# VHH binders against Lactate utilization protein C (lutC), part 1

No score or structure here was measured in a lab: all are predicted.

Target 1, 175 residues: Lactate utilization protein C (lutC), of Deinococcus radiodurans (q9rt57)
Amino acid sequence: PLSRAEILHQFEDRILDYGAAYTHVSAAELPGAIAKALGNARRVIVPAGIPAPWLTVGMDVLRDEPPLSHAELDRADAVLTGCAVAISETGTIILDHRADQGRRALSLIPDFHICVVREDQIVQTVREGVEAVAASVREGRPLTWLSGGSATSDIELVRVEGVHGPRRLQVIVVG
Unless a header shows other numbers, all headers, positions and changes below count from the first letter of the chain; Kabat numbers aren't used for antibody chains.
F, E and O are the ipSAE of ESMFold2-Fast, ESMFold2 and OpenDDE, as the mean of both directions, binder to target and target to binder. V2 is 0.75 times the mean of E and O plus 0.25 times the DockQ between their complexes.
[cut] marks letters that were taken out.
The coordinates of atoms that the task and the answers printed are left out; those that the model quotes come from them. Centres of patches stay.

## First folded at step 4 (VHH)

Design n11 (from l9 with I56S S101G; framework vhh_lunsekimig_d3)
Fold by ESMFold2-Fast, scan of step 4:
Structure n11 (fold): chain B 175 residues (1-175), chain A 120 residues (1-120)
Amino acid sequence: as target 1 above (175 residues)
Amino acid sequence: EVQLVESGGGVVQPGGSLRLSCAASGFTVSSYRLYWYRQAAGIERELIASISSGGSTNYVDSVKGRFTISRDNSENTMYLQMNSLRAEDTGLYYCATLYSGSWPTYFDYWGQGTLVTVSS
């Protein structure tokens, strides 16, 4: 097996390999990194489970309560989410749509997705990634798999062909 | 110990070619993105080429079409093929693999460099 440093390097390499943006920051640097990634973008969709300290005063926060329409999601500049697990060997991030990720439409409709990944959520192999979301699968939660800024499949034991995702992905690893 | 050793530099005339090698020891390159940097005297190091573990390459405009980066994971080695060399390509060439921005630990692995001189 790879060392932790090798796993982190491989993950960065895979993410950059298909054109997504990548930064690695400390917890204290995270709000600034999110703000920098947004740049001139102001309207950001924020799921209910996102920690308040991640947000800065420059953000025009859009809550999905009550649920935003497709047109409202399409007009947003970005969506900010966490994730369930990240897989180093493929550069894949899996969302299981818990509170810090929100419903599936939030990660698929906006053109710009900022995804925060904690260092301890990054595993080496696809097998380990699937094991990490096994409880979510047993609960019947949908899964979204992100590679290079677009969802690749919807697992939930039913494969969905031709799923479209955001055009831009910024990955921020914190730890 | 982690070490990167560059070789292949030398003196060539404009229009000539050189192939640089970077041999790694103390770690396995197959999991890392690899870089070539260039530094002229008194100037900050410039990133000129990169190659991902999957083989995707990127180049600065000044060398694109003339230089080719490649890797051989089985030999734990990276290469830079330099064609149509110009006087402005003169400098120290370094190979590197960087992991910066990790808190609280920062990693970078740099070679000692190999000198390329392009002159008539």
Scores: ipSAE 0.005, ipTM 0.309, lowest interface PAE 10.9, mean pLDDT 79

Design n17 (from l9 with S30D I56S; framework vhh_lunsekimig_d3)
Fold by ESMFold2-Fast, scan of step 4:
Structure n17 (fold): chain B 175 residues (1-175), chain A 120 residues (1-120)
Amino acid sequence: as target 1 above (175 residues)
Amino acid sequence: EVQLVESGGGVVQPGGSLRLSCAASGFTVDSYRLYWYRQAAGIERELIASISSGGSTNYVDSVKGRFTISRDNSENTMYLQMNSLRAEDTGLYYCATLYSSSWPTYFDYWGQGTLVTVSS
């Protein structure tokens, strides 16, 4: 068994190993880290459950209410989400599409995905990750697994039949 | 106490080889990405090579094909094999690992540095 520090470092290592970007920040640093990750990107899709303090002035926030069309999602510069749980041993992040993640299309269509992971959402093993989303599965919620990409893409982090996920992933761990 | 102890530096002629070692104590390296940095006089530390816990490696262009980073988790040690050394490879070499990384702040553990001098 790994210590908490070892779990966190293993998670970073796995995320970097499959080509995603990684930053670890305090709660106070989070809005700045999100702004830095966005860079010059203006049009950002923000699910309803994202806390307002995470957002900085100057963002062109796209809400998914009423639902954005496929073309509108494709034209967005980025999507900002939270997650349900992250698994250290595989570098996998699971979305269960609650309010801070939104419907599946929001995390699959835009080219750039910024995913905020709270430190306390990171577990060591796949078994623990599955346990963490068991209630969502019982409720019939869909899951999206962000992990290694296919050989045909630089990064295809979502394993969905016939659908390609975001090409770029920035993980921001907060804690 | 977390400690990184480096060895293997020295004076070598152009075209020569050196192997640097970095032994870790006070923690296990298994879960950590490990790094070699280089610092020449008057220049900020440059990341030269990295190796993931799974063994994936990355190098700056100037050392690709000449340097090889490796790890031995059972010995809690990391290595840098340096071949075809050039005068511009002269500098202090540091092994490092991240305790955590945070924009805008990095928290790191560094070794003491080992001097590599390439001269005729």
Scores: ipSAE 0.005, ipTM 0.291, lowest interface PAE 11.4, mean pLDDT 80

Design n18 (from l9 with S30E I56K; framework vhh_lunsekimig_d3)
Fold by ESMFold2-Fast, scan of step 4:
Structure n18 (fold): chain B 175 residues (1-175), chain A 120 residues (1-120)
Amino acid sequence: as target 1 above (175 residues)
Amino acid sequence: EVQLVESGGGVVQPGGSLRLSCAASGFTVESYRLYWYRQAAGIERELIASISSGGKTNYVDSVKGRFTISRDNSENTMYLQMNSLRAEDTGLYYCATLYSSSWPTYFDYWGQGTLVTVSS
């Protein structure tokens, strides 16, 4: 078994290995990291469960209640979500579509996904990750798995200059 | 205490070879992506080679085919084998972990560097 620090370092290694962007920040640095990841982008879809301190006054916050249309989601600059659990050994992030993630369309349609992972949500093994979402599965909640091969079809993890490709993923670990 | 310590630098003739080592203490390298950076005179520090915990390697074009990055998890050490050395390879060589060059990113650990001079 790996130490806690080794689990966190392995997670970063796996995320970077499949081409997603990665940042590790303190809670105090998180709003600044989100703002920097957005750059000049301002229209951000924010699920209801996102903590208010994560947001900056420069954001044009788009709420999904009532539900935004496909065209509205497509015109957003980014979506900001949390997650259910992250698995270090594979670099996988699982969404179970609770309040801080929102419905599936929010993580599929916008071109840019900023996913906040709390440090204590990162587990070492796939088995631990599956166990962490067992209650959501029993409730009949859908799961979305963000990982190398499956994520690549929806997300451009390695960007090519001048090409409009699949979605971009920014992972921000906070803790 | 976490430390990375480089060694193996020195003076070598053009066309020669050197092997740099980076020994880690205070942590286990097997979970880390590992990097070699170079700072040459008049040039900003640049990433020249990387190796993931799974063994995937990456190189800048100027060293591709001449340099080989490797890791030995059991010895808690990483290496840079440098062949066919050129004058422009002269510089301070640093090992590091948890840096990707993609924005935003953070450095976690840096060594103090080892000097490589390619000269007659």
Scores: ipSAE 0.014, ipTM 0.434, lowest interface PAE 6.3, mean pLDDT 80

Design n19 (from l9 with S31T I56S; framework vhh_lunsekimig_d3)
Fold by ESMFold2-Fast, scan of step 4:
Structure n19 (fold): chain B 175 residues (1-175), chain A 120 residues (1-120)
Amino acid sequence: as target 1 above (175 residues)
Amino acid sequence: EVQLVESGGGVVQPGGSLRLSCAASGFTVSTYRLYWYRQAAGIERELIASISSGGSTNYVDSVKGRFTISRDNSENTMYLQMNSLRAEDTGLYYCATLYSSSWPTYFDYWGQGTLVTVSS
C-alpha cells in the first residue's frame, strides 16, 4: 500500500504523463491559482455548484441557465468544474455531473478545462474510484472520465465512442 | 494514415496578408474540432484559433479581428486567413486536431508546420 504522500505524487506524475497541467495549492491560494491558470481567458463557464470564493472579479462568468448553446460553449474561453473522484494509479478524474460540474456538454466542448480536485477526493486504485461513484451510477447519472486533454463518457454503463473533450486540461489539487 | 499538412507560409511585409491551408487525410474533418497553433523560436506552442464541427470560432486576443479561421468540409481542409500581419506574427504555424480511432484512446495529431515570416 502506498502512503498518502505517495498517492498524491503518483497522481501528479500520471496527470503530467497525459500532457495536462498540474498545480497543488492550499484553500487560501485556490482563487489565485484559478486566475493564474486562466491567464488572458476571461469568459468562463461556471456551474451553479462552484463555491463563490473560487471566483475572481476579473472573470466574465457564464452561467448555464438557461442552457448555453453549442456555439456559446464553443466560444467560451474555459470551463471551471470540480469532480467526483480522482484515481491516482491511472491519473483519471471522474465527473458524475452534479451541481459543481454541470451537464456533460460543459466539460466536453470548451477548449480549456480547469478541474479542481480536493486532496481527499484522490484514491489510489481504479476499484476505489468506481466504488466512490457507485451511488451516482445507481442513480442513473452519466460519468465522464478525464485523461489528459481527452474525455470519454459512460452512459447507462455503456461506453461512448468518438467524444471530443477539451484540448487543454489544468488540474488544481486543493488541500 | 491520419495526417494534417499545412501550406501557404512565406515571407510577407508588415501589413500584408497570407492564407494558410491545412489538408487532412486518413479521416473526415466534418465531425472534428480543428485548431491553429503558433510557435515562435523555441517557445511553447500557443493556441491562436479554433473552429468546431458546427463552425463556431474562437481566437486569442492578439489575432482577433485580423485572423479568420474557416473550414471546407467538402475539401477536407481548413484555412487561416491572416490580415494586417505584424512582425510579432512571425513563427511556425501548425494545424491540429484531437482524434480518436478507438475508445478510450485519444491522440493529438499535428501537421509539420508552415513558416510565416513578417519582415520588410
Scores: ipSAE 0.000, ipTM 0.106, lowest interface PAE 18.2, mean pLDDT 79

Design n2 (from l9 with I56K; framework vhh_lunsekimig_d3)
Fold by ESMFold2-Fast, scan of step 4:
Structure n2 (fold): chain B 175 residues (1-175), chain A 120 residues (1-120)
Amino acid sequence: as target 1 above (175 residues)
Amino acid sequence: EVQLVESGGGVVQPGGSLRLSCAASGFTVSSYRLYWYRQAAGIERELIASISSGGKTNYVDSVKGRFTISRDNSENTMYLQMNSLRAEDTGLYYCATLYSSSWPTYFDYWGQGTLVTVSS
């Protein structure tokens, strides 16, 4: 198998390969990295499970309580989420819609998605990624698979479905 | 331990062709985005071509249509096919990749370079 450093570099390469932005930061640098990724974007949808320290004073935080309409989600500048697991060999990020990701609409409707991936959530193989979300699948939770716009290409064992969603993706790896 | 070694440079007349090779050792290229840079006397080192692990290529405008980057993961090697060479293509050509040797710090792996001279 690949070394840890090789797994992390492969993940970056795959993310960049499909045109998404990639940044790696320490936990202390994360709020600044989020602010930088937003640039002039101010109206940010923030699921309930997002840690308060990730949020900066410059953000106009939109909570999904009461639930935001489709039109409101579409007019937001960005959505900020975590993830369930990331797969290095395909550059895939899986959301299982727990508290730090929110309901499916939050990550699919806005045009700009900032996704925070903890270093320890990155696995090498599709098999390991599928295992990481097996409990969510057995619970009947929906999954969203963020990929390079390929539904089945370059996946030998498990199909990864593309999603109609954000035009822009910024991945921030923290660790 | 980790090495990138360029070869294939030489002297060629304007309009000629050369094929550069970059052999990697100590790591697996299939996991990495790979780059060709060049440096001529008096100018900064410039990125001229890249190829992703998935095979997507990108070129600077000055070489687009004349140069082709490719990779052979089974041989742990990448290539730069250079056609219709011009005097201004003269320089040292380097292959490179970005690598995290100690997370979260990235550093570049660079070869020693191979010299291309286009002269009549």
Scores: ipSAE 0.014, ipTM 0.428, lowest interface PAE 6.6, mean pLDDT 81

Design n20 (from l9 with V29F I56S; framework vhh_lunsekimig_d3)
Fold by ESMFold2-Fast, scan of step 4:
Structure n20 (fold): chain B 175 residues (1-175), chain A 120 residues (1-120)
Amino acid sequence: as target 1 above (175 residues)
Amino acid sequence: EVQLVESGGGVVQPGGSLRLSCAASGFTFSSYRLYWYRQAAGIERELIASISSGGSTNYVDSVKGRFTISRDNSENTMYLQMNSLRAEDTGLYYCATLYSSSWPTYFDYWGQGTLVTVSS
């Protein structure tokens, strides 16, 4: 088994190895990191549960309340979500579609996904990750598994017919 | 304690080749990204190549196509295969990694360096 520091370093390395972007910031730096990741992208979809402090003046925020159409989601520049758990050994992030992640379509349709991961949500193994979302599974919540591009046997890509996952992933670890 | 030890440097003529090795201990080698830096006399250290835990590589433009970085996780060793060597490749070559024993602070760990001299 890895130490906590090794787990965090492994997660970063796996995310970067997949071609996804990665940054680690403090809570105070998070809004600036999100803005930097967006760059020239203006229209960002946010689920209802995204904390207001994560958003800065200058973002063109598209709330998914009432739900945006497929065409509206496709037209957006980016989507911003949190996550349920992240798995270090595979560089995988699992969404269970709670309020800060929103419905499944938000993570599948836009081409650019900015995903905020709290440091304490990162576990070492796939088994630990699955255990972390067991309650959500019992509640009948759908799961979405994100990866930076490597299709591993331990990662199940869930998709809805006629939609594609994001082409770009930016992971922001906060802690 | 993180320890990195370089070997394989030497004297070679322009157009020749050398293979550098970096033996690592004191951390979970397979989980960390590793780097090759070089330093010529009187100038600052520069990053020339890196390799991720998964094997993805990156190179500075001046060595791209001539140098190949690789790793052997079973041997805890990283390599740099240097081909088509030029006089300007002369310098001390260091292997390095970023390691944290106290997250979130990462520290640069360096080997002692191995000397590469390219001269006629």
Scores: ipSAE 0.000, ipTM 0.346, lowest interface PAE 11.4, mean pLDDT 80

Design n22 (from l9 with S52T I56S; framework vhh_lunsekimig_d3)
Fold by ESMFold2-Fast, scan of step 4:
Structure n22 (fold): chain B 175 residues (1-175), chain A 120 residues (1-120)
Amino acid sequence: as target 1 above (175 residues)
Amino acid sequence: EVQLVESGGGVVQPGGSLRLSCAASGFTVSSYRLYWYRQAAGIERELIASITSGGSTNYVDSVKGRFTISRDNSENTMYLQMNSLRAEDTGLYYCATLYSSSWPTYFDYWGQGTLVTVSS
C-alpha cells in the first residue's frame, strides 16, 4: 500500500490532472487560503455547518435559511463546503450533504466551488471511499461525486435539471 | 538524498528562445509533480509552470503559449522550453518538487537556480 505522504501526493496529482486548483495549508492558514481562492468574489454561500474560524471579514456570506432560490444560487460568486471523503487514486471528492456541505443544490448550481478537505478524510482506494460513506447511503442521503472541474469517466457529477455543476473547483487540503 | 541540478540559463535577446533542464537524482521523477519557479528582482518567487505525473500542465497567464514544461521520465529530467522571451522574463529559474519521506512532513526540494537574462 501507499504511505500517507504518497496518498496525499497522488490526490493532489489527480486533482491537478483534472484541471482543478489545489492548495495545501495548515489550519491557521485556512481562512487566508479561502480568501485568496475567492479573490474578487465576495458573495459566498456558506452552509450552516462551516466552522466560523474559516470565514474572513471580506466575505459577503449568504446563508441558505430560508432556502435560496435557483436564481439566487446562480447569482452567488462561490460556494464553500467541506466534504465526506476524498479518494486519492481517482482524485474524487464525495459529498453526502451533511451540515458542512448543505443541500445538493448548494454544491451544483454556483459556478465556483471551494471545497475544504481535511487530510484525514483522504483515503487511497474507491472501495475505502465507498466504505466511508456507507452510513450516509444507509440513511438515504444523496451523494455528489466531484472529479475535478466537470471531468467524468467512472464517476460523474450529480446533475440537477438545467444545471451542469460548477465550472471551477478549488480544493483546499487542510492539516 | 534528493538533488535537483539546473542548466540552460543565459543571456538572450527579446524574442529569443532558451531551453532549461533540471536533472534529478535520489528519487524517480515519474512518481512526482514537477515545478518551475521564477524569482525576479523585487518580486517573491512565483510558480510559473507545473506538470503532474500524468502529464497535465499548468502555466501562469504571463507565460501561456510561450513556455512549455515537459518531463522525460527515462532520463529522470524535466525541461522548460521558453520561446518569445520578453524583458519581464528575466530572473532566476528554479526547478522544484514536493517530496515527503514521512507523513505528514513535506520536503520542498529546490534546484540551485539558473539565471535567465533577456536584454536588447
Scores: ipSAE 0.000, ipTM 0.226, lowest interface PAE 11.9, mean pLDDT 80

Design n23 (from l9 with G54S I56S; framework vhh_lunsekimig_d3)
Fold by ESMFold2-Fast, scan of step 4:
Structure n23 (fold): chain B 175 residues (1-175), chain A 120 residues (1-120)
Amino acid sequence: as target 1 above (175 residues)
Amino acid sequence: EVQLVESGGGVVQPGGSLRLSCAASGFTVSSYRLYWYRQAAGIERELIASISSSGSTNYVDSVKGRFTISRDNSENTMYLQMNSLRAEDTGLYYCATLYSSSWPTYFDYWGQGTLVTVSS
């Protein structure tokens, strides 16, 4: 079996192998890491469940309550989410669309996705990842699987004009 | 204790071949990106090749097409196959990895180096 450190290093390696950006920071460094990842992007979609301390001065925060239109999502520079679980052996991040990720459209329409993963959300195997979201599946929640800059859903995709999935993915591991 | 040990260096004529090995102990290489560096006399260490845990490889232009990096996870070992060797390939060859026993601190781990001399 892999040690905890080995699981984390494998995850980084897989994410980089898919062409996504990766950084690992402490909780205190997280707001600065998010700001750095955004660069010139200021219009940021922020789901309701995102902790306020993650947000920095200079962000033009777009809340999805009431729900943003397709045109509004398309004009956003980035979306900031957490995740449900991350799988080290494949470099996959699973979203179950709880409050810190928001509805599915938020992870599909913007060109730039910043995904915050807590260290304790990273598991070694696909089996462990599936087990981690079993309750969400039983509740009938959709799942989105992220690998690199692409997003794949376990449900049939409905074509929406302008939908192309994020072209850029920044993973920030915190812990 | 994390340890990397290189072997396979030697003296070879221009156009010759050598295969370097890097044996790891104290950790499992399958989870780590692994690197080969080269240091010529009086020159800072240069990254020449890398291999990801999934097998994706990168090379510096000067060795591309001549050197091949590979890994054998079952043997906990990494290799560098060097073909068409040139005088300018002479130097100490180091294998390396980034290891963390205490997040978020990374520490570079290096082998002792193995000497490659291309001379006629």
Scores: ipSAE 0.000, ipTM 0.311, lowest interface PAE 11.5, mean pLDDT 81

Design n3 (from l9 with I56S L98R; framework vhh_lunsekimig_d3)
Fold by ESMFold2-Fast, scan of step 4:
Parts: sequence; structure tokens; C-alpha cells
Structure n3 (fold): chain B 175 residues (1-175), chain A 120 residues (1-120)
Amino acid sequence: as target 1 above (175 residues)
Amino acid sequence: EVQLVESGGGVVQPGGSLRLSCAASGFTVSSYRLYWYRQAAGIERELIASISSGGSTNYVDSVKGRFTISRDNSENTMYLQMNSLRAEDTGLYYCATRYSSSWPTYFDYWGQGTLVTVSS
């Protein structure tokens, strides 16, 4: 198999190939990286399981409690989530919709998705990724696979209804 | 120990061709985005071509259509095929790869360069 450094480098390369943005930071740098990714965006959907230290005073935090309507999700500037596992060889991130990701609509409707991936969540192969979410599958949890097809760069020529997933994806690897 | 070693440079006439090679050791190229840079006398080093681990290529306008970047993962080697060479292509050619392990820091792996001279 590949070394850890090779696995991480391959993951970055595959994410960039999809046109998504990529940043690798330490835990101490993470709140600043999130703030930088947001830029002038302020209304951020934050699932209940997101650690409080990730949040900065500049954010207008939107909680999904009670559940936000489709129109409210569409009007948010961004959504911030963690993930279940990331697969290096395909550049895929899997969400199993636990507390730090929230229900499926949170990662599909907003135009900008900031996804935090811990370095130790990145595996080399699809098999390892499937193994990492086996418990979620056993529990009947839905899975969302983030790849170039469902999340890509901010490239907009004409606004068209029925577009699937966020137009922009920022991946922040922490560790 | 990660190393990149370029070869294939030389003296050619305008309109000629050269193939540069970059042999990697201490790591596996299949996982990395790979780059060719060049530096002419008195000019800052510039990125001229890149190839992703997935095979996507990008070129600076001045070499587009004339140069082709490729890699052979089984040989752990990257190539730059240079056709229709011009006097302004003269310079030191470097292969490189990079990653970010902690923002804003990053690591670059560089070769020592191979000299290409285009003259009569």
C-alpha cells in the first residue's frame, strides 16, 4: 500500500481535479481556515454535532432545530459539516448523517459546502471506506457520496432549477 | 529520502525535439500531481506544465500544442515531450511535486534540473 503521505497527497490531488477547494491545517488553525473559506458569507448552517471551538464570532449560526425549510436552506450562505470517511483513490467523501453532518438536506441544498475531514478519516481504498461506514449501514443510515458529480467549483453561467448538490465545495483537512 | 532526477536535456536546433525524463525515488508518483518548471537566464522560474494523478493536464500558453506532459506510473517516471523548439525555450528544466501538510506551509520536492539549449 501507499504511505500515509502518499494517501494524503493523492486525496488532495483528486479533490482538486473535481474543481473543489482544498486546505490542510492544524487543529489550532481550523477556526481561522473556516472563517477564511467563508469570506464575506455569514449565514452558516451548523449541525448540532459540530464542535463549538470551530465557530467564530463572525458567523451567524443557523441551527436545524426546529428543521429549516427548503427556502431557508437555499438562502443560507454555507453549510459546515464533518464527514464519516474519505477515500483517497477516488477523492470521495462519505457522509452518514450523524450529528456533525445533520440530515441529508443540509448537505444538498445550500450552494456552498465546507466539509471538515480529520486526517485520520482518510483511507486509501474504496473497500476501507465501506468498512469504515459498516456500522452506519447496519443501522440503516443513509449515505451521501460527495464527488465531482454532486459537488464542484463555483462555475455558474445560468441559474437553473433542479441542480443537484452544492455548486462550491471547500474541503478542509485537519491534522 | 524523496528524490527527483531529471535527464534528457541537450543542445538542439530550432524546430527540433527533445524528451525530458524525471525519475522519482523514495515515493510513488501515481499518488502525486507532477509539474514541469523552467528557468531561463535572467528570468524567474515559471510553471509550464502539470499532470494530475488522475491524468488531467495543464499547460502555459507559450508551450500549448508543442509540449506534452505524461507519466508512467509503473516506471515511477514523468516525461516532457518537447516539439517545435524555439530559442526562447532555452533554459534549465525542473520537475517537481508538492503538497500542503498544514496551511499555510507546504512541501515541495524538486529535481536539480536539466539544461535545454536551442541554438544553431
Scores: ipSAE 0.013, ipTM 0.428, lowest interface PAE 6.6, mean pLDDT 83

Design n5 (from l9 with I56S L98Y; framework vhh_lunsekimig_d3)
Fold by ESMFold2-Fast, scan of step 4:
Structure n5 (fold): chain B 175 residues (1-175), chain A 120 residues (1-120)
Amino acid sequence: as target 1 above (175 residues)
Amino acid sequence: EVQLVESGGGVVQPGGSLRLSCAASGFTVSSYRLYWYRQAAGIERELIASISSGGSTNYVDSVKGRFTISRDNSENTMYLQMNSLRAEDTGLYYCATYYSSSWPTYFDYWGQGTLVTVSS
């Protein structure tokens, strides 16, 4: 078995291998890392479960309540989410669309996805990842699997016409 | 103890070839992204090539098409095949990896370097 350090390094390597961007930061550095990743792109979709301290006054926060239309989501520069679990051996991040991730359309329509992964959400194997989301599956929640710069959906509860997955992915590991 | 040891440097004429090796000990290299850096006189170390654990490679423009990075996980070794060498390729070549023994710090492990001199 891999040590925790090896699991974290393998995850970074897999993410970079897919062409996604990767940063590892402390909790105190997280707002700055998000701002840096966003750059000059200012319109960011922020699900309700994202902590307010992660956001800077320079961001044009788009709220999804009431739900944004396809055109409004397409106009956004980026979406900021957390995740449910990350799998080191494949470089996969799973969203189960809880409050810090929002509904599925938020992770599929914008071209740029900034995904925050807590260090303690990273597991070694696909089996462990599946076990981590078993409760969400039993609740009938949709899952989205992120690999590289593209998003894909395993279970679709909401049909969204004309959707492309994000072309850019920035992973920020915190903890 | 984590250790990286380079070998294969030497003196070669312009247009010649060299193969550098980097042998790792104290850890299993197969899970790590591996790097080759170069340091010429009067300039900072430059990243010239990398290879992921999955085999994906990246090169700085000045060596692209001339250098090939590869790995042999069964031998716990990384290589840099250098072809069509130019005078500007002269320098100390270092292999490196980034290892996190405890979050949140990453430790960079460097070899001692191997000297490549390209001259007539």
Scores: ipSAE 0.005, ipTM 0.255, lowest interface PAE 11.4, mean pLDDT 80

Design q1 (from m5 with Y106S; framework vhh_7mjh_2)
Fold by ESMFold2-Fast, scan of step 4:
Structure q1 (fold): chain B 175 residues (1-175), chain A 121 residues (1-121)
Amino acid sequence: as target 1 above (175 residues)
Amino acid sequence: EVQLVESGGGLVQPGGSLRLSCAASGFTFSNYYMSWVRQAPGKGLEWIGRIYTSGYTSYNPSLKSLVTISRDNSKNTLYLQMNSLRAEDTATYYCATLPYDSSGYSSFDYWGQGTTVTVSS
C-alpha cells in the first residue's frame, strides 16, 4: 500500500489534474483559506452543519431555511460544503448530504463550489470510499460524486437532468 | 514576467532517446510543481507527468516506463528524459507550472511555447 504522504500527494495530483483548485491548510488557517478562495464572491450558501468559525466577516451568508428557490441558488456566488469521503486514487469526493453538505441542489446549482475535506476523510482506494458511505446508502441518503476521469480530462461532476454542476471547484484539505 | 522555454526537440529515429529541457524564469522555481504535457498533430493534450517540490514524481501510467522527469532547482530547469521513442511520440512537448499549493485563488498555471519532437525512420 501507499504511505499516508503518498496518498495525500496522489489526491492532490488527481484534483489538480482535472483542473480543480487545491489548497492544504491547518485548522487555524481554514477560515483564511476559504476567504481567499472566495475572492470577490460575497453571497455564499452555507449548509446548517458548517462550523461557525469557518465563516468570515466578508461573507453574505445564505441559509437554506426556508429552502432557497432554484433562481436564488443560481444567483449565489458560491456554496461551501464539507464532504463524506475523498478517494485518492481517482481524485473523487463523495457527498452524502448530511448537515454540513445540505440537500443536493445546494452543491449542483451554484457555479462555484468550495469543498472542505479533512485529511482523515481521504482514503486510498475506490473500495474504501464506497465502504465509507455504505451506511448512508442503507439509510436512503443520496450521493453526489465529484471526480476527474484522467490526467488531462475535464472535471466530471454529478449532474441531474437539465441542471449542470458547478464549473469551478476549490478543494481545501484541512489537517 | 513568468517565462518557460522548452528546448531539445528535433528529429529522432524510432528506438532512440531524447532529453528535453525547460528553462524557467520570473518566479521562484523551487516553489512550483512542474509538469510535462504533449500534443500530437491534430490531437488533444496528453499529460506525461509531474514532479513535486520534494522531487517526488507522478506519471501517466501509459508512459511511465518510457520517461523520467527530473529538476535542477539551482539551474531553474526541468527535464524530460524519453527512451524507446516510437512514431506515436511525435508531438509538441510543453512544460507547465502548478504552485506547491493553489492558495490565494490566483491562477498560477503557466505554459511554455513548446518544443517539437518528430520520430521517423
Scores: ipSAE 0.006, ipTM 0.230, lowest interface PAE 9.9, mean pLDDT 79

